# VH-VL binders against q2ft37, part 30

Target 1, 241 residues: q2ft37
Amino acid sequence: MGHHLKRVVSPKSWGIPRKTDKFVTKTSPGPHNKNALPIVVWARDQMGIVRNMKEAKHVLREREIIVNGRPVRHPDMGIGIFDIVSIPKSGKHYRILRDKKGRHVTIPIDEDAASSRLVKITNKTIVKGGRIQLNLRDGSNVLTDKQYKSGDSIVLSLKEGQKNEIIDHFPFQPGNMAMIIGGKHSGVVGRIIEHIPVPGSLPNRVILKDESSGESFETIDEYVVMVGRESPAIDRWGIEE
Short names: E, the ipSAE of ESMFold2; O, the ipSAE of OpenDDE; V2, 0.75 times the mean of E and O plus 0.25 times the DockQ between their complexes.

## First folded at step 9 (VH-VL; framework fv_fezakinumab)

Design k0 (at its last look DockQ between E and O 0.80; V2 from the best seeds 0.78)
Fold by ESMFold2, look of step 9:
Structure k0 (fold): chain C 241 residues (1-241), chain A 120 residues (1-120), chain B 111 residues (1-111)
Amino acid sequence: as target 1 above (241 residues)
Amino acid sequence: QVQLVQSGAEVKKPGASVKVSCKASGYTFTGYYMHWVRQAPGQGLEWVGWINPKSGGTFYAQKFRGRVTMTRDTSISTAYMELSRLRSDDTAVYYCAREYDSSSGYSDYWGRGTLVTVSS
Amino acid sequence: QAVLTQPPSVSGAPGQRVTISCTGSSSNIGAGYDVHWYQQLPGTAPKLLIYGNSNRPSGVPDRFSGSKSGTSASLAITGLQAEDEADYYCQSYDSSLSGYVFGGGTQLTVL
């Protein structure tokens, strides 16, 4: 009951026309927060891959859509920024990113780019046997024997036999490149100038420079996802202007 | 009936650009990917890339990246392919071809082709 | 070297059977990607002949059939007719190139 949003209420980040359909699929609980895009909205409304919910259910039942290396079976399961979405039948692969207006956009990518994904570390847990579990922004977890910090980004392999291997690392630190995933500056790629820890319950502040506009701005550390080191990697994980 | 009507033949000098059009009719233009495929005289077929007319997203064969741009105008159901910095070995018939559905990987309807001749 | 290899020509008399091969590799046909076939009559655009390895679109005579095994595919034409004289291309997807690939084409001559 109550699994549908009216289209005019849907988040702007989904990039769908608000007046062309009265209802959109409401996002169910899943690996992404409330700004996650239901896979059926992506397939039907953004991409035109399916015409209606009946076709969407058929395509998903046949496991024709793969998200981050796993078939999506339910049309209301959410996808979000940096997710890899594949349609193996036709060899089409996509990365979900954001434009400078903070809207989800779909970037076609080749097979090699589709073989890895970027995720932010939200925290870590020491598990049985003294191993480190990295807890990731999308709700997934990976085990490691190496030291990584909350706020860093890691790149995980999606290749068969190597799935969830950490193949790259972008530390959260001044001088490194980040993408903003929430608030006023969602979709902006900038260089970290300063991280300002805030005592108490208030969010920590981060000052960045949008190198495309030259403007400095402030956001909270929750909205910051590292997409490079001091050497630029923006075109790999972001949208160039 | 599905129909893909392409623009007329072009003669170009090396280093120039060409823009070929493909006007679709008889189906919902934004519901199907559009491919571009070329055929040099007396030679086989070579895939250039595709465009999703709904999203505007494109993907090009590696050989053409940096020289090809595919666009569309949904208001007139027309796809375009522009190839820049032309070489003599770009002389070919350029076809637009509709992918059977939006994810099938094969083309069920083809335009008649546009001959592009590159000569000095 | 072409990614998908076809014989450059084949021939047969009216009523005979001919077969056109399409040989790929582990990154295309051998990875499980489907093979599709197109017929190109002289002076015309290609036309879909076989899709998904073995399926005929409506209007394609049942004397055309396709198959796939391992890293190769085959188009068979039985009851050869003069109107079958054309070029034939196989097509698949190649993961190492991240793209669609065609065979080099086979010119069928009806004797």
Scores: ipSAE 0.668, ipTM 0.869, lowest interface PAE 1.8, mean pLDDT 86
Fold by OpenDDE, look of step 9:
Structure k0 (fold): chain C 241 residues (1-241), chain A 120 residues (1-120), chain B 111 residues (1-111)
Amino acid sequence: as target 1 above (241 residues)
Amino acid sequence: QVQLVQSGAEVKKPGASVKVSCKASGYTFTGYYMHWVRQAPGQGLEWVGWINPKSGGTFYAQKFRGRVTMTRDTSISTAYMELSRLRSDDTAVYYCAREYDSSSGYSDYWGRGTLVTVSS
Amino acid sequence: QAVLTQPPSVSGAPGQRVTISCTGSSSNIGAGYDVHWYQQLPGTAPKLLIYGNSNRPSGVPDRFSGSKSGTSASLAITGLQAEDEADYYCQSYDSSLSGYVFGGGTQLTVL
């Protein structure tokens, strides 16, 4: 696979100008998916903390950028929603979210907020010994002895000595708050009203209510990420233009 | 040559708002974070917050959250700091200062400052 | 008041060596964050004097030097000159406050 993508066909979610350079960095296989935002595109095109690929590589070699508690080594590593990006030397921390247009947005956060990350449980498998492996939306997994359900969100610690410990849990159930990460209502935060299982291969349906607008809308399980219980656990969900 | 030109002195009443501008020149405005630092008369420096002109992202000191708003206009390379619900202890010279790079944590160029006086 | 502690004033005669201390804690200097120093002449804006603990920007004389150890930093001025009379501030980052912090400032008087 090539390392470049034609800039004009780059994912809209990247939110970058398309009529500049002919090519842009292609996301490598890894966290999230191929449409994840490459860290160099984040650093260069969104954040402006580097001017070019050469500078980006230098910054990465110096381990100046940390993602979810791990130093980034490759410019084409993908980042996505709810990832925590840190520049430790300057004490700057960021959470990746999506705006109302479904674009990746970077929200500055404080030290405490940067000590954990939210992630959706996609499915679970039982491993030898009776432990449960939670397969997470970003492609990672964690082992636990506790019972969780697919569709739930968990909060993982990023603190040294406590890495990947589950410190909180947001069940996928009516009455709890969720963020929509795909489809027409991407970026919207709402309360789950009803979960409607659909027999067969079709995705299950979820009805949510945007409490700010009072609007009810429908989406699918895949696009729903729990972000809280009675109230959202996160105070900012995007950047307003 | 890097220059940061700030707006003129302001006199405000308690409860009012003030918006200070900082026009940058001599460098790529969106390539550097802009910090705001204030200094009360005869006192030390106090960090207010920073803005990333590229993304528009802001981060404020805890003390000023809910009361300060930093913005920018990239078309004219200008950063703005608005402080609302002014109090007498907000009287200070407010400086804009360019951060060398996002990982440096220091400011290499400073504006000349804008005096904001809050008095009844 | 100030997160980083500086002596309020120091003085020296021309040609002498003076040192300004900057005492922090485990959440700032002790956490590994760099210390920077600024010089502020009377009636002017601060000027970067030392960055990254011990580096001098262009135009800053080698009479100025910075160091860091443990939870403290120090600015040393050798060959003190009349024009060095100013306020000096150390600056770093504090993780507990999630913000940049300054020392209280030190007024240097040249006798």
Scores: ipSAE 0.867, ipTM 0.929, lowest interface PAE 0.6, mean pLDDT 94
ESMFold2 (binder alone), look of step 9: mean pLDDT 94; pTM 0.951

## First folded at step 10 (VH-VL; framework fv_fezakinumab)

Design j2 (at its last look DockQ between E and O 0.03; V2 from the best seeds 0.00; counts 0 for: pae E 17.9 > 2, placed apart)
Fold by ESMFold2, look of step 10:
Structure j2 (fold): chain C 241 residues (1-241), chain A 120 residues (1-120), chain B 111 residues (1-111)
Amino acid sequence: as target 1 above (241 residues)
Amino acid sequence: QVQLVQSGAEVKKPGASVKVSCKASGYTFTGYYMHWVRQAPGQGLEWVGWINPKSGDTFYAQKFRGRVTMTRDTSISTAYMELSRLRSDDTAVYYCAREYDFWSGYSDYWGRGTLVTVSS
Amino acid sequence: QAVLTQPPSVSGAPGQRVTISCTGSSSNIGAGYDVHWYQQLPGTAPKLLIYGNSNRPSGVPDRFSGSKSGTSASLAITGLQAEDEADYYCQSYDSSLSGYVFGGGTQLTVL
């Protein structure tokens, strides 16, 4: 009995033509989830920085594209929401966000804004010496002596000499501002009303208020990224209401 | 300063081939992509393709694949475009144009053009 | 048939302002690719006029300006002069075609 091959299907979040034959780059191993955008799709199809795969490989080998403070070497490496992409040759910097339709969008930012990145804590591990390792949504980790909770967001420095220092913290709690990164409400900015823990393996629920419409809605905690405290963080992160 | 000097006008019969040259001076020839763009009489600009003079890599517009070959000779800083199986609708001025910077996406210097006439 | 749509002609009196539009699609301008503009005087090769949507090369007067929004771009010429009588082409990149794409050209007449 033979095996059947599935067609390659690109995620809608990449903002490229759906049902593209043979030329869609699948996300290779990397720190982001399945909806991560391959750097070659970003560079070729969204930004027009390269014309084809040969040019993409050349650009990456020359360290022309920096993601979160590090050169990207492989065209299949994924980038995702809140990543900082820099082009040192042109002095241009970008933050990756999602629009209200759930598609990746590229927001131009200045050099100061490019010196830090926002990242969600997914869990934590106690490691040798009693230190705490924060495991981050992008697959990276940082060590800290401070107490942070899963679901919180932290701001990490990208400045030389201060890389991965925690310079700000947005607790996951009622009253604070969040952005929704998945499901029906992807792209919505809302204020947390209530976190409803669910026993067992089912996702915890979160109730938020969309302050632009005044309507409350529900999502699951994995889709919630903290982007501010009590005040709106819209200007800081370039988030569209 | 930067100059792109193209070969002279040519008259060809249908089915023949033509090879147009573009000699570069005033800059490092291998540091910049070279584009070929044509313009039929009274018509607009049409992109034919590019060559990377350093590697010899090429990329052709779909319309011309199988009929166009772009080459270069780095020892004399010269790019070439050869178009085969000529048809009357290939009558045009063919320009070479330098891309300003690696992947900039625009051409800052253009040759004066080479008129190629295809007639029976 | 041009991938980018330009009006075939525009006209203006000396000293007036004219604009030339360039309309693309989701595979070119709408995908975020830059728009560049070339001026072609009669009997001459095209000359770069605007690059990267709005930047002027050295020697191009500031009365030429460019902009881009959504799927469209615009070239504005203020203080129109007789020497501006030329054909104008917009150019971008198209991901579906993997190459340069030009507008059909706009013939500017100074009345």
Scores: ipSAE 0.000, ipTM 0.411, lowest interface PAE 17.9, mean pLDDT 82
Fold by OpenDDE, look of step 10:
Structure j2 (fold): chain C 241 residues (1-241), chain A 120 residues (1-120), chain B 111 residues (1-111)
Amino acid sequence: as target 1 above (241 residues)
Amino acid sequence: QVQLVQSGAEVKKPGASVKVSCKASGYTFTGYYMHWVRQAPGQGLEWVGWINPKSGDTFYAQKFRGRVTMTRDTSISTAYMELSRLRSDDTAVYYCAREYDFWSGYSDYWGRGTLVTVSS
Amino acid sequence: QAVLTQPPSVSGAPGQRVTISCTGSSSNIGAGYDVHWYQQLPGTAPKLLIYGNSNRPSGVPDRFSGSKSGTSASLAITGLQAEDEADYYCQSYDSSLSGYVFGGGTQLTVL
């Protein structure tokens, strides 16, 4: 179906009306998964900052939209949770989150907050030269000489001259703060109490405690994103992408 | 003909809250950001914040964070600015202004302003 | 007090040329953000006069012109007329404040 998707079958996470136009932009392979929100859908349908595809293409050609420090070139580029969207000319910056219903939510942020982004390490690959490639949850990767573990979160700089430098690290370990981004407990922010490895093909279990309510929650590794150490690094977080 | 019609003058006591409305007409309300700017008597313009009527997202000047709340009702094309814990220095004419160009941030249409007087 | 500095007042005789400066810093004008100008007639709301440093909206006479260089911007008014008597404000964005900013305003008197 080319670059189009029937709107009626568009991901619920996009949070767009499905009974308007017959088709909607299909997310291109790239950052995040197939359910990632196309930038044109973000701009047009969610933000209302462009009226149509033609206008969207125009602003993209002019490099008016920056995502994670890089200008967006194609309208079907996907954005997702924790991505930073910037409009350099007007100083507007946004963090992409998800609400309790799993829909993409756009949160305006200031310059300082827009200078970095959080991302979970999915796994590691040793590349030529002995360097470590961190494969990130959003599908991107970064090279590093430092040792990190799968499940950890890293903070990447988006500043000019420091792009994709790791400026902070949140280890996946008991005692640190994490957010559940999937399952029935999506949105919960709590302290990791225990990590329970499960033999076999079943996912490992993680016990978190919400310090505000005192309630404990059980989830799996895949749904846990470290968001801080003693305290969360940021005050607002999204849920499952 | 773009029009921004604001609510009438308000007189409030310190510590109170005020909510100013701005009804937009003559254009697609959800297609343009709305700014709020205030001007104390005999003073210059001061930016308060903006709201995206489409999504409802807001961004406030640091000075007003925690005291200002911007909202909108798309069904009646109306933007609202609420300022709480009012002080005497909050006395000003408050303007709503449509941001014509999202990408460079200038406002082409302004309301006539709403005078908010804070006095004991 | 204002992030963008303007002279508090300027004056000129009818037909003369006047210039209003708007001095910023590396965090606003110097950072490449556009400068916009507004005219505020006595007892009225501001009106867009110049956008994007040097562009005139429809209805604004060509005797109004804007320019930007370095960390400063300037509004020039040629052929000054009595109706030009007003307050003028420059506006931009400041990255250090993460917000839109205005100049202190300049009162233009036509003698």
Scores: ipSAE 0.900, ipTM 0.954, lowest interface PAE 0.5, mean pLDDT 94
ESMFold2 (binder alone), look of step 10: mean pLDDT 94; pTM 0.951

Design j3 (at its last look DockQ between E and O 0.68; V2 from the best seeds 0.82)
Fold by OpenDDE, look of step 10:
Structure j3 (fold): chain C 241 residues (1-241), chain A 120 residues (1-120), chain B 111 residues (1-111)
Amino acid sequence: as target 1 above (241 residues)
Amino acid sequence: QVQLVQSGAEVKKPGASVKVSCKASGYTFTGYYMHWVRQAPGQGLEWVGWINPKSGGTFYAQKFRGRVTMTRDTSISTAYMELSRLRSDDTAVYYCAREYSFWRGYSDYWGRGTLVTVSS
Amino acid sequence: QAVLTQPPSVSGAPGQRVTISCTGSSSNIGAGYDVHWYQQLPGTAPKLLIYGNSNRPSGVPDRFSGSKSGTSASLAITGLQAEDEADYYCQSYDSSLSGYVFGGGTQLTVL
């Protein structure tokens, strides 16, 4: 009961049919929280690589699925945007993105692309010893001695022996490329034109320009993830499936 | 009984495109990845790519990226492979093959193959 | 030219034992990826013979066996029969190429 959600009220971002079964797996608290897609829903409903929960549990017990370099243990574990999903024994790798409708989409990627992941810095905490803990959008954190700003994106290594090392950094600043991951412009990649701080409790505004269409549009800080500098660091964006 | 029925032989000129079809039956089409493998006359097997019929996701061998497009029509359980900018060395029998185990990467059922001949 | 190296041909008399080697590298077999074997009879499509290094699908005689060690795999055929005359291919995954790879194939002749 507590592990199930009525399918009709499942998040639209999951992109699954809602009028099939009465219930669907509820995402466990953890990575991505409300923006998370349960791994079993990904595998069963989106990818079709398992037929039912029993089969899903079986493959998870066998550690067949790796997410961000760690084996998935529970079917209700959440995955989200920019996560890397790997099937190590068959050499299949995937990046999770969102389409223009804000739905999770799965993009096959090669080994090299699967060796790192992008993640947004939400805030920072000074921990014992004077080190800086970066709190990331997906709920994870990393320690660093370098200075980064909230809103920036970092690229973390998933390679064995180098796990969670910061290997690249995309500052949140005008002139750099960003992806919108929420709102009506979800999935769009554009260049930051202007960051407009708003006094009070309202979110700050961000103006982006889609260089492919020439269109400018506005969103909020929360929905902006830096994905590059002069050019996007990832080759596939805005997938419409 | 699992069956993969492929389209007939094709003769194309260099620079043209060819689209081979593979109709699946006897199993749930969207439940198994579909691979394409080709074999030049008298040569070995060469992997072209795979498609997930459920999601439509595709992944191609590096050699064919930019020239190959794999699609599917779930309503008729049919997978398609289109190869463009054909050249003579694309002459081969093209097979569709069902991947039985998504987790291990082997194919248990193969189509009979489609001969594609590229000649001027 | 093939990523996985096989002898171009092997031969044996009926009843004999023959082995077909499949030599890979640290980026495929040596990386821990499974090796699969296919049999291709003349004028036919490949047929799965061995999966997961040493497993036989239903219908494949137990005289066929597969093994894997280090960067190489091997297919052994005991009690060779005339109907075994075919081409045999090993298959795996290569991380450097980010793709599935086949051996060059081995033509087995039964004398």
Scores: ipSAE 0.885, ipTM 0.938, lowest interface PAE 0.6, mean pLDDT 94
Fold by ESMFold2, look of step 10:
Structure j3 (fold): chain C 241 residues (1-241), chain A 120 residues (1-120), chain B 111 residues (1-111)
Amino acid sequence: as target 1 above (241 residues)
Amino acid sequence: QVQLVQSGAEVKKPGASVKVSCKASGYTFTGYYMHWVRQAPGQGLEWVGWINPKSGGTFYAQKFRGRVTMTRDTSISTAYMELSRLRSDDTAVYYCAREYSFWRGYSDYWGRGTLVTVSS
Amino acid sequence: QAVLTQPPSVSGAPGQRVTISCTGSSSNIGAGYDVHWYQQLPGTAPKLLIYGNSNRPSGVPDRFSGSKSGTSASLAITGLQAEDEADYYCQSYDSSLSGYVFGGGTQLTVL
């Protein structure tokens, strides 16, 4: 069923908000690729909280499921790694991760953990007025007056009154911890040894060390998401060693 | 007809562990979350945590994290709660309760409870 | 001290009306979380009485009613009967504790 989802149209919120008393950006649901997990598959098949598509559609029309602070309305909308899925009226919150075999896993989390989300910066845009817009892997964007680089991860607040405030930063650099989100090593947590830029249209290469096995491995920078600095990420994000 | 049948009373010494079982029948076990709630003698109800029998995912009240483990065996429709490093103030009746509404967080069917007594 | 505060006891004569309060805070009832009520007869497990602030499950008499306002909820029992003698607990969710919370319980005595 997920294989025939229509492509999500990018939100108009990639630009400056048209009417604003604060800098608010719109996000697109899920991780924005063809391997995103449809919310109905998550709810029905993984969690068992809806019995069929009819019940799933009803639950979504009632805005019972919140992903990264926004209601999900369509059963085929995708969710992916590091997404925060909340059921506000019963106080249930989850983070979507991957196990070491690269399979999606749902981690129950408390209110504090659910009040922020980890996102990768894909690029930067100079917008009207000379301000810097960070464009994020999930299709959302944020404005900032601070220096961040493509490939870094940031932690954004989901708290009311502080929504989209940057509250932490994990630079993409040797020595820092990353999770691999695609390819052969999907779900593996490793420490960056080296980033090897590749000229032309070929993907840049990243060499990492899996600290648990001591083995080095290689992937492409597209698959690398920073999850920490020099300390292990396991406690903060619920990642299994 | 929904039934939740719990294991029998237990007497334990401080520092030991106890594992209480809750066998479900009359409904699809994996379709409903299971809560554990305890009640000390003469006291009120205290929420311990929940398990999703479908996924095996668990969430525990902060007071019990590090000491409680909730598991299940879907082949026999049975949920378990294990509490370790027992103290005398863990003496209570431990209930399993089926969460009817995942979306609103209330329970419709309760087991009869398992008395766990912790004494020297 | 329970997160949700209930009077320790209430009493009433047969046929009368009693109310049981459940007082919370801005992190639970005041944040908009629903209140549910359970009845516990002596020596038995709790039984769902009211859910979603005011809804009755099938088989619960309409003389039981619930309401919620601000940071508090109330259970009303009209036409009090001898079989209503029990302990009553309110339940909600508390965001500061990240968990489900019960009131301390109210022992109802039918005189």
Scores: ipSAE 0.844, ipTM 0.942, lowest interface PAE 0.7, mean pLDDT 87
ESMFold2 (binder alone), look of step 10: mean pLDDT 93; pTM 0.941

